# VH-VL binders against q9h9l3: the designs that were tried, part 127

Target 1, 176 residues: q9h9l3
Amino acid sequence: PRKMVAIDCEMVGTGPKGHVSSLARCSIVNYNGDVLYDEYILPPCHIVDYRTRWSGIRKQHMVNATPFKIARGQILKILTGKIVVGHAIHNDFKALQYFHPKSLTRDTSHIPPLNRKADCPENATMSLKHLTKKLLNRDIQVGKSGHSSVEDAQATMELYKLVEVEWEEHLARNPP
Short names: E, the ipSAE of ESMFold2; O, the ipSAE of OpenDDE; V2, 0.75 times the mean of E and O plus 0.25 times the DockQ between their complexes.

## First folded at step 7 (VH-VL)

Design w1 (framework fv_nivolumab; at its last look DockQ between E and O 0.86; V2 from the best seeds 0.00; counts 0 for: pae E 2.7 > 2)
Fold by OpenDDE, look of step 8:
Structure w1 (fold): chain C 176 residues (1-176), chain A 124 residues (1-124), chain B 107 residues (1-107)
Amino acid sequence: as target 1 above (176 residues)
Amino acid sequence: QVQLVESGGGVVQPGRSLRLDCKASGFTFSDYYMHWVRQAPGKGLEWVAVISYDGSNKYYADSVKGRFTISRDNSKNTLFLQMNSLRAEDTAVYYCAKEGYYQSSAYLRYFDYWGQGTLVTVSS
Amino acid sequence: EIVLTQSPATLSLSPGERATLSCRASQSVDSYLAWYQQKPGQAPRLLIYDASNRATGIPARFSGSGSGTDFTLTISSLEPEDFAVYYCQQYDNWPLTFGQGTKVEIK
C-alpha cells in the first residue's frame, strides 16, 4: 500500500488587484497527522493582499520565508509517489504549479460518501470547516486570525479516513 | 477588466425551454466557480446554480433542480444555463456571477462580479 | 435553508446622515456574509465580503461588522449615489441565500 499524506496550502494575492493566488504557506501531514512539512513560502511576485483573515499570513511571516522555487522542490519530493489527500486540492496544486496524478489524488470536497455521511448533498462542495464540525465534532478555522494549514491538513486526513475503505474500493472499480 | 455578458433571454410560454449564455472576459475563466442568480421583477435576489471550475461539480436551488442545467465551455469562456419546463415563477432577470477568489479548504461563495443580466419572461 | 432578515425594510435619510442596516441570520453563518448594493436597472455590486472587508474600489464610508447571526452595514455619511437597495448574502451553507433587501431612499 502506498503512503498517504494530506496537504493544505495558504495563498496570498499577487498581481493586479491581488487576484492571483500565490503560495505563501504549505503544510503536509502523514496518515497519523504528524507534520512532515510546514513552511512559509515567499512568492516570486510582490504581495498585494495577504488575505490574512483567511490565510493567516502576515508580512512578518515573509521575512524568512522559503523562496517559492526552493519550497516547491521540497514539497514535490514529499508528494512524489504518495497518495495525496486534500480539500479542494486543485487549488493547492495550482498554487504549487504542480499537478499530482489523478489516480493518486484524493479530494475530500468531491467524495459523495463523505457528504452523505455528513448529511450533505452528495453533489455539493462543502467547506472543510463544515465537514469537520459535522463528522469530527471539531471546530477548525476559528477566529479571525486566519487558517492553520497544519490544522486543516490534519482535519482533511481524518475526514478521508472515515471513508477511506469505501472510497478506495470505489476508485479501484472506477479508476479515474 | 472583468466583464460578464449574458444573452439568450426572451419571452417564452410555460413548459418551453430556453438557454442562456454568459460570456466572460478579463480573468482566467477556468479558475473560478461560476453562478447564476435571478431576480424576479420588483423582488429580491435568488441563487439558482453553481458550477465548478472544470464543470465536474454542479449544484442547484431546489426551485430549479431537475429543470435547469448549468454548464460551461472553458475554451470559449462561456457559462450556460439550460432552462427546461419553464414556469411563470421563473420570470426574472438572470445574472451570471463570478465567485470570489478561493482560499484553500474554504469556499468563499460571494460574487465579486456580475453581468448586466438578461430578462426571461414566462407567460401564457 | 438559512434565512436572512434585513431591517428596516425602508430607510429614509438625507444626504450626509449615517445609515445603519441590519441583517440577521436564522442560524450562525460565522463571517461568511456579504453585502451588495443595487441601483435600479443595474446589477448588484459587491460592497463587503467576509462580514467586514470592503471590496476593491468601495469607498471608506461603507463598513461592515458582525459575526454569527447579527450583521450591520454602515454608511457613515450618505452620498447621493448611495440611495439604493442593499442586500446581505450568506455563503456558510447551501443553498446560498440573500436577505430581502433594505431600500435606502432619500428623505
Scores: ipSAE 0.213, ipTM 0.753, lowest interface PAE 2.2, mean pLDDT 92
Fold by ESMFold2, look of step 8:
Structure w1 (fold): chain C 176 residues (1-176), chain A 124 residues (1-124), chain B 107 residues (1-107)
Amino acid sequence: as target 1 above (176 residues)
Amino acid sequence: QVQLVESGGGVVQPGRSLRLDCKASGFTFSDYYMHWVRQAPGKGLEWVAVISYDGSNKYYADSVKGRFTISRDNSKNTLFLQMNSLRAEDTAVYYCAKEGYYQSSAYLRYFDYWGQGTLVTVSS
Amino acid sequence: EIVLTQSPATLSLSPGERATLSCRASQSVDSYLAWYQQKPGQAPRLLIYDASNRATGIPARFSGSGSGTDFTLTISSLEPEDFAVYYCQQYDNWPLTFGQGTKVEIK
């Protein structure tokens, strides 16, 4: 069976008025939730807004952060050939300037059986926080200090496991 | 800088259909979820519908579900609202609205930019 | 759905006075609350997001506070252009909902 990882990223604001989203942290966990990668990443352009409420990124984290080009290379080596799980994962891929093959991508924000298990409408884009609370009885993203990409990646993998058999069978019958 | 321009509003009779367009400029349209929000004359704001950045996911307020269809054409930077089986209660100014910046594992579902609105009047 | 109740419905004040507007949610929305200003014939304008963060270009006299169910918009010293209707909006869960508005009018 193909190896599976979960990824989560955090972004800071760059560009005019800080409205461009640039990668500043990436975490990757394996099937069991063990951390394979967790680095602060220095964007190639000036940071206008750290977005700390969401990102957890502060100025001190950037002092020794891995430059984007180097970090991207490291991350892509880990992702190559694997099934990659994420929540709203298109945002992560945009920040990485990379798009993983659709056949190897799993987005927990767009899995109808997962919503159904949470008693949510199948086409509603539910937050990671709400799905995790409803289905795993865990509180994540607690407080105003920002999200943990390790915590979020781990939660995302656990959510996917709840529907893995059903969804992998569905995708086999309906190739993307 | 960012501009959203709605068109297609007008006066229609109950049971008829109308399509609204919203032309976007000044930002990368295909990066953002887009919404329709309406405001009946003299009343407050009501969220109507949302569409994901690539159009693959759509969600509707219960008051319009089954009658309205949100869609987008990213090659034309245009958002649409197809309104079928219109009722008097659908009379409102309809606004096109853009979500804030994207952030992984979070949805920032406040509206940082709005169009000027287009009036839809449903009357006999 | 989450109901947002704004109070007072109308706030009659003079320029230079401090305005305090309240928004109460029927259940916790954490900090996922925004405030908008709307003048007659215009679209709403974002003032505050995430309960307390001022949007770009919004004057420092506007501030937001609160979390959970109880939120406040404060205008420290009213200017003539601040007489308008103000709406709160939650984005914690579907459907997205707005308060009914508070009209700030000149005394």
Scores: ipSAE 0.495, ipTM 0.834, lowest interface PAE 2.7, mean pLDDT 92
Fold by ESMFold2-Fast, scan of step 7:
Structure w1 (fold): chain C 176 residues (1-176), chain A 124 residues (1-124), chain B 107 residues (1-107)
Amino acid sequence: as target 1 above (176 residues)
Amino acid sequence: QVQLVESGGGVVQPGRSLRLDCKASGFTFSDYYMHWVRQAPGKGLEWVAVISYDGSNKYYADSVKGRFTISRDNSKNTLFLQMNSLRAEDTAVYYCAKEGYYQSSAYLRYFDYWGQGTLVTVSS
Amino acid sequence: EIVLTQSPATLSLSPGERATLSCRASQSVDSYLAWYQQKPGQAPRLLIYDASNRATGIPARFSGSGSGTDFTLTISSLEPEDFAVYYCQQYDNWPLTFGQGTKVEIK
């Protein structure tokens, strides 16, 4: 079996009107939910909007943050050659400016059997919060102080494990 | 600057088909979920359909499911809505709408940019 | 589906007055609520997202508040260009739904 990790990133707003999503935190957990990486990351561009309601990031977190180029190198070393699980993982890879092979990527927002288990329409993209509540009976992303990328990565791995056997068999028969 | 331009609206008879196009510019089209929202004359807004950034996932309002098909061509920055078996109650201005900024594992399905709309009139 | 009820249906005020618009959800939408302004013949324009965040370029006189089921859009001092129809929208659950609208008209 290939090594499997789950990832969740947080973004802040940079660029014109703060509309560009730039990486500002990344958490990676292993199959059992143990943290392999969790760092605040300093974007190369001026932060216009911390998006604190979602990101949990404040100015204080940037003081000792790892510069983007260094953090990216560290993260890519962990991801390369592994099956990477995420929720809306395309956003994480875009913020990392990284292409991960589709054959090794698992997006829990795009797995029809997972929605089926949650009694949700198979083709509707459900939030991580809703799937975690329905399938794991656990509340994540609570409060107004932003999300924990560690909590999100852990929940994402647990969700994937619910459909892992079925989905890996599907992918073996229908390679991306 | 972000711009969405709809086209393809017109007058059609009940039971016929029409295709709407939405040309996007000023942002990375392939990164965003896109939606169609309609508004009947003198009425409020009604969500119609959504398509994922890569076109792999599509979801529809119950009122149009089985009759309308949303699709996209990322190489042409164009969103489509194929409308079949049109009914009088489908008469509306159809807006192309872009989701807000992306944020990690969250989908923020408010609409930060809208097209000007294209009118579809289904005559009884 | 989640039903959004806006009140009042019509609000008749003069320039310089405060406008307070309500949006009530049939079940909790947390803070996943947006407000739009629409003028005749125009597309809707985003004012507020995530219940209280002003969209870029929107004047400070517009503010949003609330969470769960009860939301408010406030215009602190109406300008002539603010007379329009206002819609709330939830994006917590499928299908995405809008309120029926509140028309703010000149007295």
Scores: ipSAE 0.718, ipTM 0.900, lowest interface PAE 1.7, mean pLDDT 92
ESMFold2 (binder alone), look of step 8: mean pLDDT 93; pTM 0.950

Design w10 (framework fv_nivolumab)
Fold by ESMFold2-Fast, scan of step 7:
Structure w10 (fold): chain C 176 residues (1-176), chain A 124 residues (1-124), chain B 107 residues (1-107)
Amino acid sequence: as target 1 above (176 residues)
Amino acid sequence: QVQLVESGGGVVQPGRSLRLDCKASGFTFSDYGMHWVRQAPGKGLEWVAVIHYDGSNKYYADSVKGRFTISRDNSKNTLFLQMNSLRAEDTAVYYCAKEGYYQSSAYLRYFDYWGQGTLVTVSS
Amino acid sequence: EIVLTQSPATLSLSPGERATLSCRASQSVDSYLAWYQQKPGQAPRLLIYDASNRATGIPARFSGSGSGTDFTLTISSLEPEDFAVYYCQQYDNWPLTFGQGTKVEIK
């Protein structure tokens, strides 16, 4: 067992003209890809734009969704003290209104060796979809019905595992 | 109100340098990736460069790679483009552009706000 | 790089007519496609993002559709202010690319 989890969230648009990104689903998986948490989350503000093509969230998902304050407490309990892996993870932490220590954060959109293995420019921030196709030969985020945060979290953990030894060694020598 | 204001354009001879500034207001500048997009007179739009929200990652169009440097100062809400070794082909209106809303595993790089543009003319 | 091809190059129509603009990608861009309007001397203005979402302040006569490689911008009934150049843009992969533009002009 590792003290490592992967997270992926989905956001909906709230606030003026739907321009604010508010948490509406969160999935957390363990090192082996088993689901530790997966809940629809009700934002405290009125949803203006479900962003369904990306989020996969529809009105029916909000009916029995966990209120934001309660969901946040549950999620933070799982993340605290663990190495948290994500893709563009800054966005997830922003939606959670949460600060996670940089020393325990792994962002697969910012790992140069991972881009190198994918034959992508080291300095470009590549999408999870492209890295997963290049390195795992798997299509994710397919179709028009939105993304699965469980699928995204699982793919993210698998991507990190490809560079884990190399990247942890790098971080040990170059602490954040 | 979201506003982007470019400055620094002008007429310059081939081989010289110019720096463009873009002052942002009306949004949390440090939360968004920022881009430069240019348009040659009478031509279409061409993407030039991007910088990540925290300044860590930068990426360039092949046409400007090695000559242009994008940077930002989040404390001053300002985006920069340092243009070196300018060529006649770099003559264009340069636009500062802001990325769209953020989503978990994606950076949505459509441009919801643009500056007014600043003209750079490279001629002898 | 992903090439976006817009058609037609020029669309000559009268006010009140329907305009249908095409954007085709050389490979799938999923729904990571935006449409912009540009008038002479002005910066581009976002019309549609994520293939079909209207941007803030954009009239209902503008609509976007499509996914993968085939996208359409429709203006249901042209107003005088709609005569402009329209660009599509993909943001699925690097480098970001734009179509060459479709000019909608008065007949």
Scores: ipSAE 0.661, ipTM 0.878, lowest interface PAE 2.1, mean pLDDT 91

Design w11 (framework fv_nivolumab)
Fold by ESMFold2-Fast, scan of step 7:
Structure w11 (fold): chain C 176 residues (1-176), chain A 124 residues (1-124), chain B 107 residues (1-107)
Amino acid sequence: as target 1 above (176 residues)
Amino acid sequence: QVQLVESGGGVVQPGRSLRLDCKASGFTFSDYGMHWVRQAPGKGLEWVAVIDYDGSNKYYADSVKGRFTISRDNSKNTLFLQMNSLRAEDTAVYYCAKEGYYQSSAYLRYFDYWGQGTLVTVSS
Amino acid sequence: EIVLTQSPATLSLSPGERATLSCRASQSVDSYLAWYQQKPGQAPRLLIYDASNRATGIPARFSGSGSGTDFTLTISSLEPEDFAVYYCQQYDNWPLTFGQGTKVEIK
């Protein structure tokens, strides 16, 4: 089978009233949860809202952050040709301004068997925090100082592994 | 800037059907989850249904499951609520509401913008 | 599932006074709580999200605090336009739920 990685991105608010989400950190882990990439990323636009409560990003993180264009190139080299796992991953791809083939994308917010194992409605979009608590008995995204994209990527990979066999079989029978 | 405009409300007899539309403008409609929230006359707010950004996931309040269907057409920036088997208890102003942004693997399902509401009256 | 209880049901105050509104959840909602203002005949308006973040265009006199099960909306000095009904809403778990509302009325 193809190599598999999990990704999680942090965004900051740019544009009018800070309503545009721009990439400011990206973490990528391998199948075993080892970190392959973790960098702060400088958006090309002025940051209006750091969204620190969620992103964990502060002004000091931007001082030596990798410029967006360079970071994007590095990240895409890791993702291309691999199965990429994420939670609500379309938001990460949007922030990266990147198209990843649907056949190689796994979104843990859109896997009905995963919700079923968690005793959640199969077609409701559940948060990473709730699925991780219910299925892995682990608390993530704790506190008020921001989330860890490394922690989120690791949890996302572990969640996918719980349904990997049955979901890959489903996708083989029902190609996207 | 951002506008949500509901339509389709009216007076209908119990057991009949009605469809509500919500036309969105001023934001990239296909990037956000959308909700319906209702308010019975003189009462508080009650969440009704959600549809995610691409229409693949939908969820409903227990009071409307099996009777209401939420859908969207991203090419037309329009949200729909098909209401079947209407009951007197469904009488309410129906609001369409836009989700906040997705951030750091967290769904921020607060409602930053609301439509003006459309009144549905189910009476015999 | 998660019940939000707002208190008091009605708060009678004069312009210039401080208003403190409470919202209590039947179980922890972390910081996934929003506050809305609704005036007669109008749609609700977002005031606070993520328990303490003021929405764009909302005056500085509005502030939110709390986490877990106990949350507070504070209006430091009431203006005439602030007399309205206020609702809290949790978005930590499905189904999404609202409190029953607190009416802030002129004394």
Scores: ipSAE 0.575, ipTM 0.864, lowest interface PAE 2.6, mean pLDDT 91

Design w12 (framework fv_nivolumab)
Fold by ESMFold2-Fast, scan of step 7:
Structure w12 (fold): chain C 176 residues (1-176), chain A 124 residues (1-124), chain B 107 residues (1-107)
Amino acid sequence: as target 1 above (176 residues)
Amino acid sequence: QVQLVESGGGVVQPGRSLRLDCKASGFTFSDYGMHWVRQAPGKGLEWVAVIEYDGSNKYYADSVKGRFTISRDNSKNTLFLQMNSLRAEDTAVYYCAKEGYYQSSAYLRYFDYWGQGTLVTVSS
Amino acid sequence: EIVLTQSPATLSLSPGERATLSCRASQSVDSYLAWYQQKPGQAPRLLIYDASNRATGIPARFSGSGSGTDFTLTISSLEPEDFAVYYCQQYDNWPLTFGQGTKVEIK
């Protein structure tokens, strides 16, 4: 009944020793995998560690990046009232400084039927890369120069679709 | 600064139980997955168990499945390991360890901080 | 499970010398590999994560390299405090596993 989107964020290190994770890119896709939002985002604090190996973010991407306050407003307009799918999605919400209702949140790292289909232990938290390879026969996050948040959001939506019917039924019987 | 302080180790008879505690400070405990890693005397490191930031997922090494239970209390910044049906081969120093960052949909389960360890001796 | 094999088991060197430690995985772990230092009676200390990234506070003489199945930890010029046991650890797949360790001892 509600519209559904998938989100994936990239973070850079700010604060002492770069220990604070600050939002630096956000990608949102619709149910069919079409991109609704994909922007580099400028943190309000000095970037200490770009974490490029995973984030794919370099200094050049910050030059015309959208300031955090503006990007946050745009993103929240897209997410509000929708079912939001993500992988370990609490990290994305934390980077956005945002609280999304649990009843409208779907976390593909915490859906036991997904692990079952992948022949993985239900209680183990599997990476997006492993679930995508096992269930969609597709390699994501390839190489050593950073991940694509668009690719990750698209894979996350496709993974959720594999269990959508049974998981929505479970949630209807067991509201969070 | 980040600190992990362990307690609860001691000498126990085979078949008995022990509970280990790990008190965390200097970081937002509820944001990180936590692990137990052990080391038998004179041997290398062996991963034991993990618990996610909110306690929702728990996973164990095959050697301890069904006997050990990992848990956490985020309101008290404390990690626990309940060890039941202890065996001589469980004799080890048990370390509490904190995960690194979660980054770009990847779980980076290297351990950036460790407790000083607590010795568990299962006497024969 | 992924088995990590470290070599040599023991390195006997003098201060000022270069140390090269190897870690070989039974199957690819991409770059999801960390290195730790442990001194007697102490907890392990993180040195390197993601194969080549130096942890905060770790001196520049420590460096990591490699990907897939073959990894190396290098200490460019040994200081007295570097004589310790070194462990590699993979976090690509479950269960998490460690190598058996390489002891770097004074000659």
Scores: ipSAE 0.269, ipTM 0.778, lowest interface PAE 3.1, mean pLDDT 91

Design w13 (framework fv_nivolumab)
Fold by ESMFold2-Fast, scan of step 7:
Structure w13 (fold): chain C 176 residues (1-176), chain A 124 residues (1-124), chain B 107 residues (1-107)
Amino acid sequence: as target 1 above (176 residues)
Amino acid sequence: QVQLVESGGGVVQPGRSLRLDCKASGFTFSDYGMHWVRQAPGKGLEWVAVINYDGSNKYYADSVKGRFTISRDNSKNTLFLQMNSLRAEDTAVYYCAKEGYYQSSAYLRYFDYWGQGTLVTVSS
Amino acid sequence: EIVLTQSPATLSLSPGERATLSCRASQSVDSYLAWYQQKPGQAPRLLIYDASNRATGIPARFSGSGSGTDFTLTISSLEPEDFAVYYCQQYDNWPLTFGQGTKVEIK
């Protein structure tokens, strides 16, 4: 029996004109939605664009943030060997500079049965906000002050639970 | 510097096929969803198709579904649109467009960069 | 599909004047709305995304506001290069849709 966690990361813009997405916060929750990890993370490069509208990150959050290399080690210890659930999770793994096995990865933006339950086209990728409102009747990512990665990770886990039995059965027959 | 360059447009007869290419540079192509948007002469913008970062998901406007196929080759930083069974109403400038930057839980499908466009004219 | 209605169809103004462009959605798009500028023979250029965020390189005279169904693009003081067609676009739901455009022309 493998344990299951959900992850959501926030990125800030670094590099020329802020075009590079660098990890600046990571939240991980367990199957029940309890927080296992939630830290602000200091990128090794100069932050050009805080992207506060989505990230919720401001300069004050960086003052005592965990350096990227240390945070990455802590996060990988939590993720390794577990089923990891996320929404558009490829972006989280890229920001972590980490490869997680496809067989242990669940992306709620790429689960056709979940879209079907939401009356959305099965092959279109839907936002976490849209699926959460439609299926859980809950508003997340409210306002213009940025998203809560804890809230997003919790919503992502709850969405996955709606299709868990069906999707795990599908994956057993159609390995990634 | 981000650039998207379309090619493959031209004049074709109804019922024929045409393939459009879009060469990307200046960003990590494999990180972003890509779209095709068209504009008929003197008209507004119409969304045509989308492909996600790795090509595993594709979606189309109802007007082109079953006739057009979107694809990508991340090793060549190139986006494609295969257009079959072309009709006069497909006459338009076709733009390649890049999605905005990603947050992990959000797909931001505004278009921060566009190609110059390539004209497709379907006439007898 | 979500229909975006832009008004007015045409704005005839002089340089230095304020331009106010409206975009109304047939249902809520939350804040998932972008504005583009298009000049004759050119590709559209992103001005505003997520209703009110100005894109990189876009002059401060451009601003966006609104949420839900009613959105506004404001150009505080028109420059000669601002005379163009402006489109709004929603990305809240599929299919992605654009408004019909507002032409800002010299009086």
Scores: ipSAE 0.559, ipTM 0.848, lowest interface PAE 2.7, mean pLDDT 90

Design w14 (framework fv_nivolumab)
Fold by ESMFold2-Fast, scan of step 7:
Structure w14 (fold): chain C 176 residues (1-176), chain A 124 residues (1-124), chain B 107 residues (1-107)
Amino acid sequence: as target 1 above (176 residues)
Amino acid sequence: QVQLVESGGGVVQPGRSLRLDCKASGFTFSDYGMHWVRQAPGKGLEWVAYISYDGSNKYYADSVKGRFTISRDNSKNTLFLQMNSLRAEDTAVYYCAKEGYYQSSAYLRYFDYWGQGTLVTVSS
Amino acid sequence: EIVLTQSPATLSLSPGERATLSCRASQSVDSYLAWYQQKPGQAPRLLIYDASNRATGIPARFSGSGSGTDFTLTISSLEPEDFAVYYCQQYDNWPLTFGQGTKVEIK
C-alpha cells in the first residue's frame, strides 16, 4: 500500500506589487494527523506582502526560516512516491515548483462525492473551512491572525478519509 | 500588463443564442479561476458564472443555470460564455473577471482585474 | 444566499470631506470582502480586498475595515475623481454576491 500524507502551505506575496505567491510555510501530516514536517520557509525574493490575515506569517518568522532550496529538498523527499492529499493542492505544488503525479494526488476541493456529503454544489470548489464545518462539525481558520497550516493539513486528511474508499475505487476505474 | 478583452456582444432576439469571448494577456491564464459578472443598464453588479483554473469545475447563478455554459481554452488564453435561450432580463454589460492571488486552502474570489465589458441587448 | 446591504444609498459630499460607506452581511463573511469603485461607462476597479488590504495603485486615502457582518470603506479626503458608485462583494460562500451600491455624489 502506498503511504498517504496531507500537505498545506502558506504563501507570502513577492515580485511586482506582491502578486507572486511564494512559499513561506509548509506543514505535512501523516494518515493519523501526526506532524511530519512544519517549517517557516524563507523565499529567495524580497517579501512585499506577508498576507498575515491568511498566512499567519510575520517578519519575525522569517529570521530563522529555512531557505527555500533546502526546505524544498526536505519536502520533496517526504512527498515522493506517496499519495499526497491537499485542498486546492495545485497552489501548493506551484509554490513548491514541483510536479507530483496526478495518479498520486488527491485534491479535496475537487472530489464531487465530498461536496455531495456536505450538501454543497458538486462542482463549485468549496473552501476547506466550509467542508470541515459541514462534515466534521469543526471550526477551523478561526480568528484574524492567520491560518494554521498544521490545522488545515489535519482537517484535509480527515475530510479525505470520509470518501477514501469510494474515491480510490473511482480513480481505479477512471485514472486521471 | 494584465488585460482582459471581451467580444461577441450585440443585439439578439429573445430565444436566440450568443457567445461571448474574453481574451486574456499579461498573466498565466491557466493558473486562475475566471468569472463572468453582468450589469443591467442602470443597475448593480450580478455574478453569473465561474470556471476553475483547469476547466474541471463550473458553477452558475440560479438565474442562468441550464441556459448558459462557461468554458475556457488555456492554450489560447480565452474564456467563453455560451448564452442560450436568451431573455429580455439577460440584457446587460457582461464583464469577464480574474480571481485574486492564490493562497493554500483559501479561494480568494475577489476580482483584481476586469475586462471593459461587452453589451448584450435582448430585444425584439 | 448571503445578502449584502450597503448604506447610505447616496452620499452627498464636497471635495475634501471624509466619506464613510457601510456594508452589512446577512451572515458572517469573516474577512472575505472586497470593495470596488465604478465610474459611468467604465468597468469596476478593485479598491480593497480581504476587508482591509488596499489593492495595487489605490491611493492611501482609501481604507477598509471590519470583519464578520459589518464592514466600512473610508475615503479620508474626497478628490474630484472619487465621486463614483462603490460596491462591496463577499466571497466567503456561493453564490458570490454584491451589495446594491452606494453613490458618492458632489453636493
Scores: ipSAE 0.629, ipTM 0.878, lowest interface PAE 2.2, mean pLDDT 91

